# VHH binders against Rho GTPase-activating protein SYDE2 (SYDE2): the designs that were tried, part 9

Target 1, 120 residues: Rho GTPase-activating protein SYDE2 (SYDE2), of Homo sapiens (Human) (q5vt97r660to779)
Amino acid sequence: IDAFRHYSFSDQPKCSQYISGLMSVHFYGAEDLKPPRIDSKDVFCAIQVDSVNKARTALLTCRTTFLDMDHTFNIEIENAQHLKLVVFSWEPTPRKNRVCCHGTVVLPTLFRVTKTHQLA
Key: E = the ipSAE of ESMFold2; O = the ipSAE of OpenDDE; V2 = 0.75 times the mean of E and O plus 0.25 times the DockQ between their complexes.

## First folded at step 3 (VHH)

Design h10 (framework vhh_7w1s_2; at its last look DockQ between E and O 0.03; V2 from the best seeds 0.00; counts 0 for: pae E 9.7 > 2, unsure alone 60.1 < 65, grease 31.3 > 24.2, SAP .767 > .668, placed apart)
Fold by ESMFold2, look of step 4:
Structure h10 (fold): chain B 120 residues (1-120), chain A 117 residues (1-117)
Amino acid sequence: as target 1 above (120 residues)
Amino acid sequence: QLQLVESGGGLVQAGGSMRLSCAASGFTFSDYMGWHRQAPGKQRELVAKITSGYTAYDDSVKGRFTISRDNTKNTVYLQMNSLKVEDTAVYYCAADSYWYEDEYDYWGQGTQVTVSS
């Protein structure tokens, strides 16, 4: 099947859109985390847009595979496609912090943009 | 790009005190910082770390060392009291990029601490 890159450059990707503006992103929580170690009790949540760090929370208490959070990130984005959330454990002993989970959202899909009616 | 510069090292007699400083410049979102040390012929080890008002220490320095942070100066300190000859090492300041599962740690060039007697 075609692996040549110039074919991809000659065609516009459908639904490959960019989003700009000021966003308020509200996160309710995470499930199926890798839990913090038994001697650790805190996590923090960080947000990234297209590989650029944007914000993090204060430490949150979490001892299970579930984190309930009610947090709003207010971020300014420019030509963005991807929103990534990472939950880190805080290790109180001399160990590095551990990734408990992560997830990514493709921003244009949240805004229900379609090009079908523009061809009518 | 984050840049870290250590200062405050030198010679001190056993039982003495010393304060190390680490000035940070660059990205504003790196909240994890810490101090590591490496004695000659030994592996580098974490001494202390700090984020958001929380601290952790290696057992060998608890009660003697204190890590602190001045966010207005983007500076992290290590206050070292009751120094022992075994504390002799190069001390490195580090910042962790939590966005990438710790793969992109930033390190200073190190400052020598030598404890005599």
Scores: ipSAE 0.006, ipTM 0.186, lowest interface PAE 9.7, mean pLDDT 68
Fold by ESMFold2-Fast, scan of step 3:
Structure h10 (fold): chain B 120 residues (1-120), chain A 117 residues (1-117)
Amino acid sequence: as target 1 above (120 residues)
Amino acid sequence: QLQLVESGGGLVQAGGSMRLSCAASGFTFSDYMGWHRQAPGKQRELVAKITSGYTAYDDSVKGRFTISRDNTKNTVYLQMNSLKVEDTAVYYCAADSYWYEDEYDYWGQGTQVTVSS
């Protein structure tokens, strides 16, 4: 959770991207991950809006408890209240993928204002 | 508005093969998909799952079952080889689970697979 507070959601230079009904979330990485094993493992990051999966990364190799990445999620937001960023460890068994860490951001009404630009 | 439609179940002799298909429509998010099965009097169990080209299998089916996707057709397959009587169950296709919870967001209706001796 501290890892997401450290590396997620810096929107000052990204503020203008909210004007098209799309939200850009820039994720720089995570540290202090708590995977089930301390060995190298595959992880992926996901964005949830109001508990609905919206986007995720491809599988990424995490050598230790530190994930170094530079990824931008572009998601469409409509009347959303919560944004949740989750790092999952891939389980090589048919068990559910395990959460390594997560963070939740309450969406302020100010950031819901959009002028419906085309973003490309 | 995701719909899952299963096909390919039926009766097969032990040692035979069968392919199950699950056609997904309206699927616009996570490509997490899985096949579960439930035998009479048993709990439903996850048999195989697929995410971004990675696959995982229950030990009881490793080497015999193969899960795959055709992203062009939005279809998930379960190829079952060397079938055993113990594989008799209703097979369910599932999508968009909470990943760390016991809940799944979308389920197919199930298709019966019966393996005769």
Scores: ipSAE 0.013, ipTM 0.335, lowest interface PAE 8.1, mean pLDDT 67
Fold by OpenDDE, look of step 4:
Structure h10 (fold): chain B 120 residues (1-120), chain A 117 residues (1-117)
Amino acid sequence: as target 1 above (120 residues)
Amino acid sequence: QLQLVESGGGLVQAGGSMRLSCAASGFTFSDYMGWHRQAPGKQRELVAKITSGYTAYDDSVKGRFTISRDNTKNTVYLQMNSLKVEDTAVYYCAADSYWYEDEYDYWGQGTQVTVSS
């Protein structure tokens, strides 16, 4: 698997606020996955904050449109607005990561309500 | 397996309008259809993209450009209004099955759009 790629073009939810601190993220799974195009069913999940890669899972096997997960990450964030979770698959030819699914969370809005959240 | 052919480019005066078309052949439209452009001396940039029920635009073209698709004709369009000189570029049609990728599997040959002052 190659290095993470950065995506410059995206429509993210509007946000005028920022948050900082240590954030704990627990993954239960991912839904509505586009399966890998190749025979390999290996995928990995990347955690991005404001388009910056912060963490990733090891390779997981994608068998269905739902990816079961049990992963926790502690991430330091500074003046952050968006948390993005992206599931990738690697294609050796033409040697690039493919996005299987993604989700974006507006952090300030979420943590305005409470500092502990469970997202479906 | 999939071929994209752009058409509709040419010379237009600033403030004018132009509509680009991209016809796909050999396969049905993918989930992602988009228009990119490359101006002289600049890198290729994404202009607009369309998926099932979703459109997105570069900030520089918002409110002026509209991307649409006709699945019955297997064609994607870029309606360009209020054109500016800085919109001059080669416009490329792109297709891919996945979101938010820097490289796409299918590209058109490009069509020149020149906006004169």
Scores: ipSAE 0.017, ipTM 0.306, lowest interface PAE 6.7, mean pLDDT 81
ESMFold2 (binder alone), look of step 4: mean pLDDT 79; pTM 0.802

Design h11 (framework vhh_7pa5_2)
Fold by ESMFold2-Fast, scan of step 3:
Structure h11 (fold): chain B 120 residues (1-120), chain A 122 residues (1-122)
Amino acid sequence: as target 1 above (120 residues)
Amino acid sequence: QVQLVESGGGMVQPGGSLRLSCAASGFTFDSYYMSWVRRAPGKGPEWVSTIDWSGGSTSYADSVKGRFTISRDNAKNTLYLQMNSLKPEDTALYYCAKDTSYLYEDYAFDYWGQGTQVTVSS
């Protein structure tokens, strides 16, 4: 089962801030990251739209608490309100307890972004 | 936009082999991780294998290690799964997935079409 499917904000009223269409999301960098697991040098970034994973990068090196990024995602969205960038540690096998890093993200000014999940 | 079309499934006896293919379109295939995910009747989705953008790094579920090999051909925008030493427990609908976490609790399936059926029976 998709764990993020149940976080869709489906019970919230529809607002003029909901966006549909093709979108380009440019990431210029991240700072103040919580350290990933010490035994993992490899991380990847995933973009979430309303708590649903939509795209991810190739493996990247997390340099201490700073991630230098120049990456563009081209994604299709429907009735979306929130974007979130999440940094995940690369692991060879699925695990229930994972460590995620969050950082400051710079996105195009025309779309809303959130650093945390917001429930109805 | 993203389109993934699986093929290569069929019926085989235990110990047999199959090679699955996934034709991808609508995105820059060589820039993304790709995964195989399966769903057996009455069960939820099970992650099978993941390959990085270059083919240089792969990972497998414990249930298929040593029997399955994931590979990709970026020039043809095609993902493959070579399945050897098949067992009845491998019977499932197999999906090609883009932008899915290799971690189950974070799954958002990005696959298109109906998948390809693999049946292992005597």
Scores: ipSAE 0.000, ipTM 0.113, lowest interface PAE 13.8, mean pLDDT 65

Design h12 (framework vhh_brivekimig_d4)
Fold by ESMFold2-Fast, scan of step 3:
Structure h12 (fold): chain B 120 residues (1-120), chain A 122 residues (1-122)
Amino acid sequence: as target 1 above (120 residues)
Amino acid sequence: EVQLVESGGGVVQPGGSLRLSCAASGFTFSDYYMSWVRQAPGKGPEWVSSISDSGGYTLYADSVKGRFTISRDNSKNTLYLQMNSLRPEDTALYYCARESSYWYEDYGFDYSSQGTLVTVSS
């Protein structure tokens, strides 16, 4: 929770509502990470909708305590209930990798969604 | 049984173009992110590009950004890589890979294909 800067998470009860449309999710970064025992590592951030990967960043270099980013995911969702944000370590052939941090948001509660996209 | 069949590799001159294809079967193609990974002679594998399940989101390695375009046709279960302005440094075996849907997996690939050879020489 505290690892994601400028982002709010909620430990809410089950929500039975569904959301459809275009969604923009803006990540400003993560701090207070508890990563592996090295001072830097290639990572990527992924956004999952209902446990399915929908978007991810390119590879980023992460220090052990923080990840700086200014990235917007523009995704199309249909009848979605859950949004998950996960920071993964990278390896094409997996060896000793680990999840750095994760968070979950139950749609639509406590998640600010702007329906209108600025045109022009 | 997951199956990926690649095609489109060949020999081209520097500055030339090639289009790679990957035909997928044995799984619901439209549910998965797909990627291209290459391995040059004497080097380890290098991630090249990824595309989201719907095709609405694409990612590129800095080395190919602006020159390569990844796309997909979910109605035909096919992944593509359009390669323009090819350089000798792009010479490699190119692999089509299905990305993992796992929440707690640290890597993006759960399967890779046989590969297709791309040679850029003068």
Scores: ipSAE 0.006, ipTM 0.228, lowest interface PAE 9.7, mean pLDDT 68

Design h13 (framework vhh_surovatamig_d1)
Fold by ESMFold2-Fast, scan of step 3:
Structure h13 (fold): chain B 120 residues (1-120), chain A 122 residues (1-122)
Amino acid sequence: as target 1 above (120 residues)
Amino acid sequence: EVQLVESGGGLVQPGGSLRLSCAASGFTFSDYSMSWVRQAPGKGLEWVATISESGGYTDYVDSVKGRFTISRDNAKKSLYLQMNSLRAEDTAVYYCATDLSYWYDDYAFDYRGQGTLVTVSS
C-alpha cells in the first residue's frame, strides 16, 4: 500500500529506566540552518518521540540561516528514549518538505544534544 | 473520537461530474493538511489530491490534474473534491484523510473515514 501509511513502531519493549509523563519543551530558536533551497523562507518545527511525530508549529518565516521563535510543546510520553526536534523546509507541495536541521536528546541525559546534518 | 464522514458518491455516466464532501470532527481541522485517497476494486490505495492547512497549496496525481479540484472550508470543518470529466478508471471508494506525508517524506495518512463509492459506468 504505497499511497497510505500509518504510524509504525518497534515491537521491542522499552526499558523501565526511560522517561514517562507530561513533558514541556521550550524552543527559543535556531541558527546555522541550511535549508535545501536558499530562497525558501517558510519552515516549521516538529517534535518526535522515538521516531513518532507528536506535535508541530505553524509555518514560520526563516531568515536564511536563523530562526527566531518562542514556542512550547506540551506532550505526553511513555517509556520514551529519544526526543527529536526537526526543522522542516516548507515546500508548495507538502510531500517535498525536507529536513533543514535536527537535534536529538537522549532522555536519561537531558543535556546531551546531537545536532545538525545538512540535507544530502 | 476523531471522525471523518465522506459523502457525495454515486453512479454517473462517463464525462459526468460529482462533488464529494468530508465532514470532520473531534480534532482541530485547520491544523491539518488533508487528502483524498481512493481504492479501485481489487487494487491498493492510491493518493489522489492534497490541500494544505490554509488551502493555499494543492497537489494532484497526474491522472486527475485539470479534472479534479480539492478545496476546504475551515469554518465549516469540511473538505471537498470536485470531480469533472469522470472516466471509468475513476471508479473507486474515495476516502478522506489527514495528510502527514510532509512529516515522513513518504505517503502517510491518518484518521481515514469509511469512504464513499464512486461508480463511473454506462
Scores: ipSAE 0.000, ipTM 0.140, lowest interface PAE 11.8, mean pLDDT 69

Design h14 (framework vhh_7ocj_1)
Fold by ESMFold2-Fast, scan of step 3:
Structure h14 (fold): chain B 120 residues (1-120), chain A 119 residues (1-119)
Amino acid sequence: as target 1 above (120 residues)
Amino acid sequence: QVQLVESGGGLVQAGGSLRLSCAASGRTFSDYAMGWYRQAPGKQRELVAAIDTGGYTRYGDFVKGRFTISRGNAKNTVYLQMNSLSVEDTAVYYCAADESYWLEDYDYWGQGTQVTVSS
């Protein structure tokens, strides 16, 4: 969680709430990455809603313990409750340790932006 | 549960072409990153090709320019087009799906399909 730049959580979330609509999630980068291989050059950032993959970035080259980027995910959610942000090391062979870092956000505390759709 | 079924394997002459198909059943196909792996006798399983939910592809160094991975929208299918085959491509080819990157256990694998390339 400390690995996400500009991520802040100060309020206790409402676990039983669900929301729907168009959401924009801005990702400014990650710190304190712990890749499975020290020489791994390929990483990607992914977003999951209720444990379902919704979007990810293209493969990025990363050889240090931090990633500096500016990416916006525009996703449509339906009766969603949880959102996860993850940085993965892309492995050429089947492996169990691909996760570099992750964070979980309960949707009621996430910033919502409506672009084209009206939320009811 | 997600079930993956490979098809299209077989015996082919060197220089020939083959198209492998992987049909996924169960969950939503568009939410999966899909990949093809192979394992030759006495070797470790290695990545052949992968395609993610954004359509970005990655290939193993020994197949770049010869193989192409693609998705069959609305059919829950991923394809591997194999061109200019050589004896070194002989292996069992496995389809894999990543539903939740949290698990990293590769629990969604097909049974594999044999590809044999003769000289």
Scores: ipSAE 0.006, ipTM 0.171, lowest interface PAE 10.2, mean pLDDT 66

Design i03 (from c05 with D103E I104F L105S; framework vhh_7ocj_1)
Fold by ESMFold2-Fast, scan of step 3:
Structure i03 (fold): chain B 120 residues (1-120), chain A 121 residues (1-121)
Amino acid sequence: as target 1 above (120 residues)
Amino acid sequence: QVQLVESGGGLVQAGGSLRLSCAASGRTFSSYDMGWYRQAPGKQRELVAAITWGGSTRYGDFVKGRFTISRGNAKNTVYLQMNSLSVEDTAVYYCAAEPTYYEFSTGYDYWGQGTQVTVSS
């Protein structure tokens, strides 16, 4: 289990599942990482919104199977539904980074009545 | 945008040494991971050495113990010191840079045009 926080989400009918605006994401670390490559212990953390990479940290040294940090991402999102935090092992091959772990958080909904698109 | 310019290549006899330099311009050099790659005619481009923005280094097995990568942040330059050169080291050497803070990339974002290294027997 990674170290990402769990949140309670609203189940109210007719809530929007998409959110827009400036979001601050505080990342406190990761645990239960896959073993890094033997010849590389450098890792970095990336933030993805709806499966699109939006930001990442500088390279950090992975300590055994955990990463201890305190970092804030400030990102602008538009009609976003999912936020995913991913830890990558840095690879010397430029296009291949090994995933150490990831966590996924569904973005919170707003408690407001919204008109649904009617397409049948 | 970052531009990379390699220099220091040339012709050298087996057993000799060369030092390659890669000068970076544009964005802050100290925020980039830097690497050296090489490509011989008819072969795939392969990693020679890499250095992170924090100074950690990695080497290809074929050059381990013979080549040393280093960076001079004051000069926005990365170096590759090549010792005990062999004919098999003959290739075009490329410098590469990837941003390491806050913006995710799919790999090295910037490449130099390459510098030729020829080792004669």
Scores: ipSAE 0.000, ipTM 0.131, lowest interface PAE 12.0, mean pLDDT 65

Design i04 (from c05 with T100S Y101W L105S T106S; framework vhh_7ocj_1)
Fold by ESMFold2-Fast, scan of step 3:
Order: structure tokens, then C-alpha cells, then sequence
Structure i04 (fold): chain B 120 residues (1-120), chain A 121 residues (1-121)
């Protein structure tokens, strides 16, 4: 078996609690953010899988309390249980980055968040 | 964990160019944000240029359009190309490294020893 059409997946809800493979995570933006410091309005978004950093965006400008974004992360995961989205403020070195907002989803649950302090 | 060594500083005439190099030794260089800062005697250290793990760049107001920061991840190096130098660019230039995915409870930022750049009129 070497053809795409003969590829099969495990599809049991309980046994599929931890997932593996290539996945795409799409961000639309965030609202009601804790604002960055007055002298730094730059932010970036990161994705973590089981507390391991996997990918992040380039620097983005945060407006007042919202971040308008259209970004997709393509990541490889192995036996993953949790996915976390984090918005960090960009601080010039030697200042440290701050967490502005985060959200966590338990895999394989479908997750949708709007009108909250978490990434949408 | 990370050691930074700057090179390429020296004396140059106004209008000239220099390229600074920063060699990083460490296990996770490609996961770090890198930056160049400068400090003239009696002044505060200020941002010259920064480049994130994702390739985004940021520049200080007085160097925009003249300086370019770039990375050579395969060689664990970051470069600062300085063009159209003026006497006001005279300072000690420092390379800095910061973990890209800073944890609020983590306390790591690494600095080089600095390299002197002197611009003569």
C-alpha cells in the first residue's frame, strides 16, 4: 500500500485523545487584550503543543485592546494532548516579553473562542 | 548557555561602511531573537537593530535606511551592515540574544563584550 487513497486513520474518540500528524492552526485575531506597555505596542503570537514552543508570528502592531490578524501555523505534532495560543508583547532587549493573552484547547476537541480575553 | 563574540569594529571615515559580526555559541541559537545595541560614553544603551526568530526586523530611529541586520543561522551568526556612517554613530556596539519564546518566569538575556566603532569626520 503506497497510494494516498489507502491511507487510514485511527478514529476512536477515546483512543484519539492524543493526536499525531501535520496540522494547520488558523488565527483570526484577538480582542480585549491586556495592552502592552505604553512604549511598546508590538506583539507576536506563539503556538505551544504540550508546553513546547512550536512556531510563532513575526512582529505585529497591537491597536488599543485588539489585534487584527490572519495567520496560519503549519506544525508537526506527536501524541499531542494540549494546544496553547499565546500573545506576547515585544520588549526591546534587555526588557522581557510579557504574556498579553492565552488560550488552551484539549485535543481532539473542536475549539472556537470569540468575545473573550483569549485568541479567536 | 549562549556566548556572544562581536567582531568587525574599528575606525572609519564619515560616509564609510562597516559590517559587524556576532558569533553565537550555544545549543539553541536558531530559537533566539538577536539584536544590536550601542552605547556612547555618558549615554544610555539604545537599540540599533533587532531580528526575531521568525525574521522580523526592528530598527532604531537614527539608523533606519542606513543599517541592515541579517542572520546566518547555519553559522550561528548575526550581522549588522552599517552604511553612510556619521560621527554620531561612534559608540560601543553590543550583540544581544534573547530566547524567542520568553517565559515570564525565565530570566535569560545574553550580551557580548562589545566592539568599538569610531567614525572620524
Amino acid sequence: as target 1 above (120 residues)
Amino acid sequence: QVQLVESGGGLVQAGGSLRLSCAASGRTFSSYDMGWYRQAPGKQRELVAAITWGGSTRYGDFVKGRFTISRGNAKNTVYLQMNSLSVEDTAVYYCAAEPSWYDISSGYDYWGQGTQVTVSS
Scores: ipSAE 0.005, ipTM 0.146, lowest interface PAE 10.3, mean pLDDT 67

Design i05 (framework vhh_7ocj_1)
Fold by ESMFold2-Fast, scan of step 3:
Structure i05 (fold): chain B 120 residues (1-120), chain A 119 residues (1-119)
Amino acid sequence: as target 1 above (120 residues)
Amino acid sequence: QVQLVESGGGLVQAGGSLRLSCAASGRTFSSYDMGWYRQAPGKQRELVAAITWGGSTRYGDFVKGRFTISRGNAKNTVYLQMNSLSVEDTAVYYCAAEPTYYDILSDYWGQGTQVTVSS
């Protein structure tokens, strides 16, 4: 038995909550958006990792509370813990506030972490 | 702290072309939409063109088909190619960086570059 390496199904919680590397994130759409108006608006979606903007989509047309999208973000991350998609309305003047609808995903819930042991 | 520096402005004859450049420093370029705005004397500042990190573009109605916005990731620079210029295009042109970060309402602006089109 000592001649074999042992593998665990999970890592320590604090270590298993971080991920590094190139990540591709695919979004199919959003519902229950809260645009500044009740009519259609130009919007864009951004991906944030640990509260830092990493990428965004092209401008899209939002129909009140529904957005149909098929976009992939390719981002480089280091020791990331949380991923968030944020939808912003396009405002051409700096004095108009953007309204956001957001969702947050904890990265370890999307990724399986395997720990490797080596015994002497 | 993002610093935007415009260059390439100047005097040009009607019908001519000019290329503006905006160099960004301080933050990662990928986190910002980049845009060009212009302001003529006594007028409000208006959108000329904008480009997202993903490459989608938007143009003001009076420049569609004549102006092209592009970005160079390796140089952290955004460009505005202006063709078929008219006297009405005379203005100070500003480069802007617009973040998506919802709890930060700050846009960053360059100092502006003068474009004068003579008849």
Scores: ipSAE 0.000, ipTM 0.131, lowest interface PAE 13.5, mean pLDDT 65

Design i06 (from c05 with Y101F I104W L105S; framework vhh_7ocj_1)
Fold by ESMFold2-Fast, scan of step 3:
Structure i06 (fold): chain B 120 residues (1-120), chain A 121 residues (1-121)
Amino acid sequence: as target 1 above (120 residues)
Amino acid sequence: QVQLVESGGGLVQAGGSLRLSCAASGRTFSSYDMGWYRQAPGKQRELVAAITWGGSTRYGDFVKGRFTISRGNAKNTVYLQMNSLSVEDTAVYYCAAEPTFYDWSTGYDYWGQGTQVTVSS
């Protein structure tokens, strides 16, 4: 399962393209998550485009080392190169010295970008 | 904070091998996803290989079967073993670090300075 940046119109990953338009990204879940801190199991998933936060889920309780979900991010992007899906601990620290939730992200094999007035 | 220093680049004959190393300073190397990217003159920077904090790997289609990425967490180092090199592999190779978890307020990529790989025919 690929946990790295993807942005593509096909089931083949493409790493070096600039893209603009409306994008629908389906997030099916994450596996092999590093457990959140013992006193907090709250996490949320976010989508970043070129290191800019674009959308996120509501807070979710991580009960196991995997996160089950079926969530679609609908985002508008401009001249984008990289798309990243990230799992955050609700109580993160800027210094990276707190245990945060991370792991393998399960992504759909097909990404789709839709036109301005058309839905995927 | 993470600083990345690449080494191992240079001139090599077609069919030869090189091993690139990227030494990371900083305490949390084992929490980082690491990757190798390359950029040839006039081309966009492209992903060559990546390895997660958990050890999962992925490769660009153009290097599958020839290149191997690995990490040594005890040494805070990521490696790229490049075999069966061709002229088309000539590029500046960059090491990158991306934490697998971020504070919402801080998403940062750390990049090395790059190391030149030139493959002669």
Scores: ipSAE 0.006, ipTM 0.120, lowest interface PAE 11.6, mean pLDDT 65

Design i07 (from c05 with W53S D103K L105E; framework vhh_7ocj_1)
Fold by ESMFold2-Fast, scan of step 3:
Structure i07 (fold): chain B 120 residues (1-120), chain A 121 residues (1-121)
Amino acid sequence: as target 1 above (120 residues)
Amino acid sequence: QVQLVESGGGLVQAGGSLRLSCAASGRTFSSYDMGWYRQAPGKQRELVAAITSGGSTRYGDFVKGRFTISRGNAKNTVYLQMNSLSVEDTAVYYCAAEPTYYKIETGYDYWGQGTQVTVSS
């Protein structure tokens, strides 16, 4: 099973406007995660605006294929178009950190949950 | 880009303590995850301790409870306090930095030159 329970991916902007202000983003968790190595179960979550990291969690232990959390990111955005939520694996070698899953929301539209996407 | 310079290594007797420092150049130090790695002769390089930009820490099993990693963002420096040293801690210690927050796969690792730690008994 290659599915995630997180923010949905958007291929292209549905609105070409940029937005500024304060935003709260709620993250409820992820499942069907595939860590790159069997000995690595540590992950962290980050929120990015236009590919710039704005906030992250502390290291969390992933239970092989799922991550339970209920976390709110309060971020300031300026002339932003995309929000991205990323789950990274923590590897003993920094060169090998990998994205476990991600989701993208186009601003200023409302969040929508659709088919999910996995990166490994 | 980030340049890393380690200091504080040397010779110490078993049971002693050392404090390693790693000074990083650049305005973006606070956005990097920092780590200490070590490599003993004939062994693979292994993680000693890591600290995220947010302050979360991780330790290798062999040093947990004896070593403490910390960072001073005002001085762009990461520290490794090593207590209760044993001969098995003898290795070259390397400082590392990675800006992995906003990319899918990391190739932007920065490493220091390394500093020798020798523990005798």
Scores: ipSAE 0.000, ipTM 0.132, lowest interface PAE 14.2, mean pLDDT 65

Design i08 (framework vhh_7ocj_1)
Fold by ESMFold2-Fast, scan of step 3:
Structure i08 (fold): chain B 120 residues (1-120), chain A 122 residues (1-122)
Amino acid sequence: as target 1 above (120 residues)
Amino acid sequence: QVQLVESGGGLVQAGGSLRLSCAASGRTFSSYDMGWYRQAPGKQRELVAAITWGGSTRYGDFVKGRFTISRGNAKNTVYLQMNSLSVEDTAVYYCAAEPTYYTIESGSYDYWGQGTQVTVSS
């Protein structure tokens, strides 16, 4: 059973409330990664807001399907709806970068982070 | 870039069957998840069936048990076998391709075919 990018094929509008402010996102690691190639791979982690890349880590070595890290992203967001954390495999050509794993959160739940504020 | 060419649509009587094919060009076919969507007049486009590069399948609720999606990587083709067709299956059917993994450098790399008309008469 798959996770298709359903929202990429849907033209339906999203009516979530918007959030602006400085945000700190703490990322501890990932498991069950689906590497596009072999048992060991150079990867990097990125944070996207509304499908726009805002920040990323330096290259990390992923062994098998497990990535252990402790990193904080400090980003500025404006009128944002969705936050997405993505692990990409590094490739010589940028267009060959592949997502090993991703997670998405709805931004209204981030009001529990100390540096966010909500727009009405 | 991936190009998708659909075939196999047409007119069929209720209770009949059709097989749709979607031929993809390019070496990247095996790194794409493939899907079939449909859109009837006045309705929104909806998922019919999807298949990953690894062969896992997913179906829309209204076609489970009647339709089967499959892929032939050697021929760079995805198929939709449609059985027990009803007039409610009348729609334009679209083939879609999406990378198994998403890239960071630019938007969605979704590709769509031009669509093929399926008409079921009673």
Scores: ipSAE 0.000, ipTM 0.106, lowest interface PAE 13.0, mean pLDDT 65

